# VH-VL binders against q2ft37, part 21

Target 1, 241 residues: q2ft37
Amino acid sequence: MGHHLKRVVSPKSWGIPRKTDKFVTKTSPGPHNKNALPIVVWARDQMGIVRNMKEAKHVLREREIIVNGRPVRHPDMGIGIFDIVSIPKSGKHYRILRDKKGRHVTIPIDEDAASSRLVKITNKTIVKGGRIQLNLRDGSNVLTDKQYKSGDSIVLSLKEGQKNEIIDHFPFQPGNMAMIIGGKHSGVVGRIIEHIPVPGSLPNRVILKDESSGESFETIDEYVVMVGRESPAIDRWGIEE

## First folded at step 6 (VH-VL; framework fv_fezakinumab)

Design d34
Fold by ESMFold2-Fast, scan of step 6:
Structure d34 (fold): chain C 241 residues (1-241), chain A 121 residues (1-121), chain B 111 residues (1-111)
Amino acid sequence: as target 1 above (241 residues)
Amino acid sequence: QVQLVQSGAEVKKPGASVKVSCKASGYTFTDYYMHWVRQAPGQGLEWVGWINPKSGGTFYAQKFRGRVTMTRDTSISTAYMELSRLRSDDTAVYYCAREGEDFWRGYSDYWGRGTLVTVSS
Amino acid sequence: QAVLTQPPSVSGAPGQRVTISCTGSSSNIGAGYDVHWYQQLPGTAPKLLIYGNSNRPSGVPDRFSGSKSGTSASLAITGLQAEDEADYYCQSYDSSLSGYVFGGGTQLTVL
């Protein structure tokens, strides 16, 4: 908990190299970004549910830990923001978020909340037949016949028979709620006021209002993940308005 | 070696709140989830919720959401359960119980002796 | 009413075998969740008797055994002894409730 835990485990060291990413043929779901938390570190150091690496490897071999609907295969597999981590035989489900201090936080959730996950669209490509492939922030892809924009968030079903079905959508636009996942305001939840495109190589800017403090602040597109609309607070995500 | 020592019996009026403590010893407090289970006089067992003493994360049975709060103090290896807006049907023995070694199975291996909470006017 | 169904009482003579059933549904035992058993002697806290359907913790004699099939589980006690007189509870997890559930309890009388 707090700064002592954050000092011991540096998320920057757990990023995947570009060369490894290019040629990996056997992958698990979960984020492959620089700030991913290894599952063994989560289970041992944050949750206290395994005592050492040998015990962690045994639990993974028995497929007792599920990330985004798939068993974890490797103790170093990364988890990140909005991932769903389950220990289904004991009925325990968690959503990974970030607090206002920028730390990974594990939020216990019920069966219904664990049946879907939220993920940001980072890019899109048109494939054979005019279908759209959405490239997601966690490195996964989904196909759709509907139009979505880069920067939007979608909610994907994890239910049997409906896996990867898009069941909700939070557009990146003024009036909608976002969580900041990087920079000075990491962990803050705010409402988008304005998106400011910046000419040239500098990143585009986003102005948000922190509903809890009433203060406005500025960040960049890359750090913004949409988590809601103009609707009342979305408690399902562990986030209040 | 493992012991869970609970606070003494309480008598409360309807509408009051009660806070029960459970002091753990004989093991590493932050390595095991702690469950709370109650038993009304002459009735069966009813699960209230759990706390992870390491993270402070909590999860409550739907029946108790909005009325129960579980906390812990790692410096004294003690878990707490506070139940508010008490009703007569909250009269029960409240047990703390440590989750078993096989954390993926969801059983309790060691139980406190229980705290009787009586709610009467 | 309890979510898991147990007979309210069972009885046997010393040395006999008794069986206590625990009946669930598709959202708990039928969904594959483990069943655990607790023994509660009069005036005491529950004590773990069987976990993970059929495993015994240290100190529990082998005359206690557990099994699970379909939507039901069973606790068998062989060589019944006077000190076995107690209440027995089964426990599982229910996915529709997102919570742990208990049987109503079975009072064992040794005749």
Scores: ipSAE 0.803, ipTM 0.928, lowest interface PAE 1.0, mean pLDDT 86

Design d35
Fold by ESMFold2-Fast, scan of step 6:
Structure d35 (fold): chain C 241 residues (1-241), chain A 121 residues (1-121), chain B 111 residues (1-111)
Amino acid sequence: as target 1 above (241 residues)
Amino acid sequence: QVQLVQSGAEVKKPGASVKVSCKASGYTFTDYYMHWVRQAPGQGLEWVGWINPKSGGTFYAQKFRGRVTMTRDTSISTAYMELSRLRSDDTAVYYCAREGEDFWSAYSDYWGRGTLVTVSS
Amino acid sequence: QAVLTQPPSVSGAPGQRVTISCTGSSSNIGAGYDVHWYQQLPGTAPKLLIYGNSNRPSGVPDRFSGSKSGTSASLAITGLQAEDEADYYCQSYDSSLSGYVFGGGTQLTVL
């Protein structure tokens, strides 16, 4: 069951126990914190750009690996789905995604795509004066004068002088594209067909359709991240129908 | 010693595809990015793209997107560049080149001898 | 279509100093990206000569040196020798193109 997951070690290839799960900064730790990929594991095991911990620490000391616009200082810092990882001096930028089998995939992207990041709104608080504070899945917060709903995704600028400016918005609603980030269908990308509200404490249900395969998948709203609008292709995010 | 051995010269007609190979030896193939650079006769160098042999990830210059595909086979330490829908102005020597060890700046420390691709009617 | 500007040719006599310029813009050299230099002898593949603005790989004599300032870089060759006769290319990264860019090349003639 659910509680058993906190008692098992991280996958052997990570080399880090799940019990220490503090790889990404989050305001409210969610069920997927344990799935964060340590930057040293990414750089060494997935990318081959460092050979060992000494090389990783050297690169981090030089502030040459940037995650979501911030230099990474610790090799255990976690990266997750939709994070932007850059090595700017070598002209390389990546978005972290998940394939249909639920494995982490690193998608090379250009400068324009690396200048913004996609993030899910997990909560919101209305502050004095009617402004809204959005609490984001990565634990960061942004203020806005516009109304957004929990469950929606927003695109934040990473550009100097525009940092954290909301430049796009993907509402959580039927017709828009989403990725499943949890449960047995993790990694599936599809169009939301139906949102089924469930009264009380039970999770609301979401049905997604992968239009390329024709298959439908049922999940819960907590596992859904919006990745686009009605358009079936989202090339700038490295996602396709 | 590091060596990059490329496939032999090819002559193609416009509209055809060409696939050039680059076999690496003398180092761990998956530890270094591989770049492809071309040079038309009597002209300068032009970057085509790179592949990460470990992940299989690729990134291409805007000019070649939709026409170039880079792949690798780690079991034989070989990188490939396939260019489709060839035009006469694709006539060039195509080089594979290994990215250097400095993680902060992308330069090519070892180059293959080049493969001449001639596109003519 | 050279993004980085180099003089098409430069010449010098044996023992002299020559300098080859590489002029960029705010999206490449001016943005702080490193400059690398390659030597291409007639009929051969390019060879790395200078990387990271001023570093020499093993086997490159100290007669070759690189520097970078503002939007430009320079390759200096002192004690010019007949075997230095070749084409020289600078290379950097351009953020507006999201790609690696080369200079048009400079043909060095040793008189």
Scores: ipSAE 0.761, ipTM 0.918, lowest interface PAE 1.1, mean pLDDT 84

Design d36
Fold by ESMFold2-Fast, scan of step 6:
Structure d36 (fold): chain C 241 residues (1-241), chain A 121 residues (1-121), chain B 111 residues (1-111)
Amino acid sequence: as target 1 above (241 residues)
Amino acid sequence: QVQLVQSGAEVKKPGASVKVSCKASGYTFTDYYMHWVRQAPGQGLEWVGWINPKSGGTFYAQKFRGRVTMTRDTSISTAYMELSRLRSDDTAVYYCAREGEDFWSGPSDYWGRGTLVTVSS
Amino acid sequence: QAVLTQPPSVSGAPGQRVTISCTGSSSNIGAGYDVHWYQQLPGTAPKLLIYGNSNRPSGVPDRFSGSKSGTSASLAITGLQAEDEADYYCQSYDSSLSGYVFGGGTQLTVL
């Protein structure tokens, strides 16, 4: 069937019970832009690990919530797709994904899966000293001496002493596995069949096949994130799976 | 007063499935993770997994992945654990336990009285 | 084979002190994870006795105390009473297993 996806993010689309929440915290500017979910809203309304803003502030001051290997300092800090959220004292680790309705979903993961994060390369810039700066979809940057292409995904280590080390790479090319993160096919994982460049102002097109159903579908480059080669690197695609 | 009330004893044949319930009262059901822990007769405690009643998210011990499913119904404040493809060594008392509010570190402050599951031919 | 090692039994006379050890490794207690202790009376569910290494829940007497050092933790019971006869379990988290782990349990006998 497929469900109608909302184009614009609203507080109700954050995957939380909005009618019981009298105060919603604004997301901080930064990574993930308008698609970010505030950490206090996630922790209180989606996870139930803090009861109110006062408790959330105390937990953050104690550095008990870690996002992508860094302690969270502000309750309005935004989290978004593919972010790794850890609560080390409780032994709990999560990956943030998006469901077919465009809402953030939280997938529990083990220690090994939480030791790295997947991120899409959106651009690259040569910086002073001749190194390559990769601009990542979440707004962060990493430096490298190796060549990578825009549209590819990389896996970054989150381990202390190895932070931002590139430990895996999934090229944007036919044959490799991708997750769709926008449009009517959001949440679908499929294999890239064909990339169709479109000259001018229209977006380039991508044809993917969902090998579990055998169905093919078309989307745009912006909505495609590479998640593997022969198989996906991310095992869970939503709460319903 | 916090209470966790579990379903009654079950007797199953090898290969069958069992579903145990845990009804919570005396607190806000969605504010605390619920753990499942088992204990074979005369043996020690073994952690099975947890469910977050707020999100429905679940995480299972590696030993039980593919055989255990945890769910909840927030309208009746009840958590469920279903174990499939039962073996004789699954015979145990199965406990639900509420994670403590300040711990975040596993089963803790309140436990159900347990459900004996006997698996025999 | 439990992940955390406890002595199978310990005994003492009324009024004496007993200590129950809980030995872990670098992936659990040695990694800094908290240790919790449970008391299980015969035929009953476990009851939380100590949480976060050394904290007592309301209603637990101060003669029960917990401590943690290196890869090990200990539960101390002073002023031993007949009603303390029970099994005692330590519990922590193990990062290599991505799960919560229990000790094998210690049966306390009051002579």
Scores: ipSAE 0.746, ipTM 0.903, lowest interface PAE 1.3, mean pLDDT 85

Design d37
Fold by ESMFold2-Fast, scan of step 6:
Structure d37 (fold): chain C 241 residues (1-241), chain A 121 residues (1-121), chain B 111 residues (1-111)
Amino acid sequence: as target 1 above (241 residues)
Amino acid sequence: QVQLVQSGAEVKKPGASVKVSCKASGYTFTDYYMHWVRQAPGQGLEWVGWINPKSGGTFYAQKFRGRVTMTRDTSISTAYMELSRLRSDDTAVYYCAREGEDFWSGFSDYWGRGTLVTVSS
Amino acid sequence: QAVLTQPPSVSGAPGQRVTISCTGSSSNIGAGYDVHWYQQLPGTAPKLLIYGNSNRPSGVPDRFSGSKSGTSASLAITGLQAEDEADYYCQSYDSSLSGYVFGGGTQLTVL
C-alpha cells in the first residue's frame, strides 16, 4: 500500500517573477517526471481499457496494472518514457516511448522485454554508509557500490527477487546509440558523434547522426538518453515514420 | 446485437498477400481488443495476434512476425489482417474475435464467421 | 503443435456426464493464467462456452461447468444432449511464448 513520493519542488533562487512560484510548488503523488502521463489518462484516453475514474479505481484496487514491477495504487500516478506497464492477468506488456511530436506512445512488448527497464542517471549522491545513490530520470533512486556517471543509462531488472539489479550499462559517450526525448528532434534515434561542452550555465550540446539517413541532429544533454552501444537495446520503437 | 462481419473467401497464389477485413457493429469499437485466430482445414485453432483499436497498437505470435500486419479504421469500425509471402500451409479459415468484456480477460466473446483463404498454385 | 493437451475424442450417451481435460505446464495454467473454453459446431465459428476458469456467458446452460487445479483445467458437461456433439477447445496464455495458446481440441460424440 502507498505510493512513492517526490519532494516538494522548491522555487529556484535566481530572479524570476514571484507569481511563477505557484507553478513550481505543485506536485502529484507517485513516481514521475515533469512530462509524466497519469495512469488513468493513459488507460482511459490512450488505451481505452477503462472508461472512467470508477473503473480505473476498481482496476487499481485489484492490482491489475503494474508499473516497473509494482502495482499501481493511485490513478494520478505518473508514467513516463521507458516505463514498463503490464497487465499480467491478460499477458499484456507495454513500453512507454515518445514520438517525433513529443507525444507518449505505447509500444506492446513481450515477456522478456518487460522483465527490465532502461533509465537515465541524472545525478549521484553519497548516502549514510558511504554507498552511492544514483538519482534516476524518473525520480526514483537505486543504491550501488559501483561507479557510474551522470548521463549514462542503466538497465534495471524487474524480475521478482532481482528488482533494481543493474544488468546492463550504456555510457554517455561518442560512438554509442542515443534517443532524443525532448525538443524539436524528439523521437530521433542516432549515434553520438560529438559532445560539445559549453562554458558557464548554458547547456552542453550533443550531435547525433541517424546513420540510415545520414542526417545529423543537434540537441542538449538533458534531452539525450543512451539506448545502446553499437545498436539500440530496445526491440520495438514506434518512433519512425 | 454485437456483430463481426468478415470479407469473402480469397484464393491466392504462393508469394502473394491477402488482406482480410472485419467490420464491427453493436458496441464501441475502440473499447475492446480484437484478436485474429486461424484454423487450417481439419486442424485446431491457432492464435495470430491482437490489435488495440483505440491506440492502434499490435502484438503478434512469434510464428507470424515479419509476415502479418494488423490495422484498423475507427471511422468505419473495421479491423484488418494482412498476411504476406503466402505459403500453401497458410490455407485456413481466418477469424476475427473480440476480446471479452474486461480488459484483463484474454478470452474472445464474439467471433466473426471466418474468411477462407486458399493458397494454391 | 498444440501447447495445451486435450484428449482427441470423448464420448457419452444422452443424459450422461463427460469431462474434457486440458493439461498445461508451469508457463501457462501452472503460472496462474485463466482457462477459457470454446464450443465449435461443425461448419461454424467457435463460440465462447466458459471464461475465467468457471464463468458462463449469458445463454450457456448450467450443465456446462469449468474448473482449474494446478497445471490442468477441466470442462464438465452433465445431462448430455445430441446438440452437444462438437469440438471443444481450451485456451490460456503462455508466458514463455508471450502469446495465447489453444488445446488441440476434443471431439465429443454423443452415442
Scores: ipSAE 0.772, ipTM 0.917, lowest interface PAE 1.1, mean pLDDT 85

Design d38
Fold by ESMFold2-Fast, scan of step 6:
Structure d38 (fold): chain C 241 residues (1-241), chain A 121 residues (1-121), chain B 111 residues (1-111)
Amino acid sequence: as target 1 above (241 residues)
Amino acid sequence: QVQLVQSGAEVKKPGASVKVSCKASGYTFTDYYMHWVRQAPGQGLEWVGWINPKSGGTFYAQKFRGRVTMTRDTSISTAYMELSRLRSDDTAVYYCAREGEDFWSGYLDYWGRGTLVTVSS
Amino acid sequence: QAVLTQPPSVSGAPGQRVTISCTGSSSNIGAGYDVHWYQQLPGTAPKLLIYGNSNRPSGVPDRFSGSKSGTSASLAITGLQAEDEADYYCQSYDSSLSGYVFGGGTQLTVL
């Protein structure tokens, strides 16, 4: 017979027993360590698609939840900003973002938007053979023959046969669209007006303008992720203005 | 017993907006996605979109993007669909329908009785 | 135009068997998405008849059965009765449209 049907939920207390608490026990690093949201917390608390850990383990066993093109293996697996979470059996796809209070928000997206992911380049290393290894904000790496700069964003394909192919690039420069992902202005999308290098050990500053409100925001390099060129890729990525 | 009770019939002029309500009872409103499906007189079923009542997240069929807005009020277990810039070919019965208890397959297990929206000059 | 193709009408006599086809493509049924079936009596809302290709909700007689193969699905009705006269719709998900899709509907007439 297949899946057990989810029954109508009556008012009940939900809890994870202390001796089986898995949310505080970390056995592997995983991506987005600093701001990671466990997949079981996402599915239960944000989405309401599982009621408890038993249901969460069942859907993971059935390979029902895919993150960045890979089935989720453990309920403690962390998801973070710009990750693509899919429930392919029901045709549902989501991008994870952060709001102005630093909370994870889940944006429904279409199949095309779910076929790629946005990621910021944090560093680069030249490896044997003269190829470039790009170190990405989520801790992953990608090899390329082209030159990219730290601070730029790239779009990686998640499609079968094209996995990790760089299909788009948003340079970190004035005129291009960016999202603030940290600090008090987290969640703001705006156009970079100015990049201000700061001498010494202090972080460089970035000024963004939200053209719809006319408001300007000042932040630091580490909190900026490029999300477009002349316009944001809102149609493709579901970024809220 | 699961019930979805929809608002009454509406008559609108071209260019107007209509807001249809769907009040849920007999289950936990925030545990199930709610879909909207329409049916023009004598025609087949056409999917409009869904809302997750827990998160407020919405997703719409391409044809309706920019004209449809789905919302909910969890305090009264009610979902809403607002369609703007109405055209005569928007004349249809609009159904709300709950996505089944197996969220993984996308079937609609309980349907409202429908709200007839007539758009005429 | 409907994304899933159904015959516009089928007919049978009481006690006989009828089959209603639902033909899709590689972006929906052929991609492995489940097929669900709805019965719509005249003047009423659709009612879930079959979900997940072959499962019956409580209260649906075992005379109704569903199957799926390749890019197509079928609804079989055995022991046909007068009250089975209705419109029948298949439904699936289409990855190219990023949405749920219905067949054009089949009017079943019980002669």
Scores: ipSAE 0.691, ipTM 0.889, lowest interface PAE 1.6, mean pLDDT 86

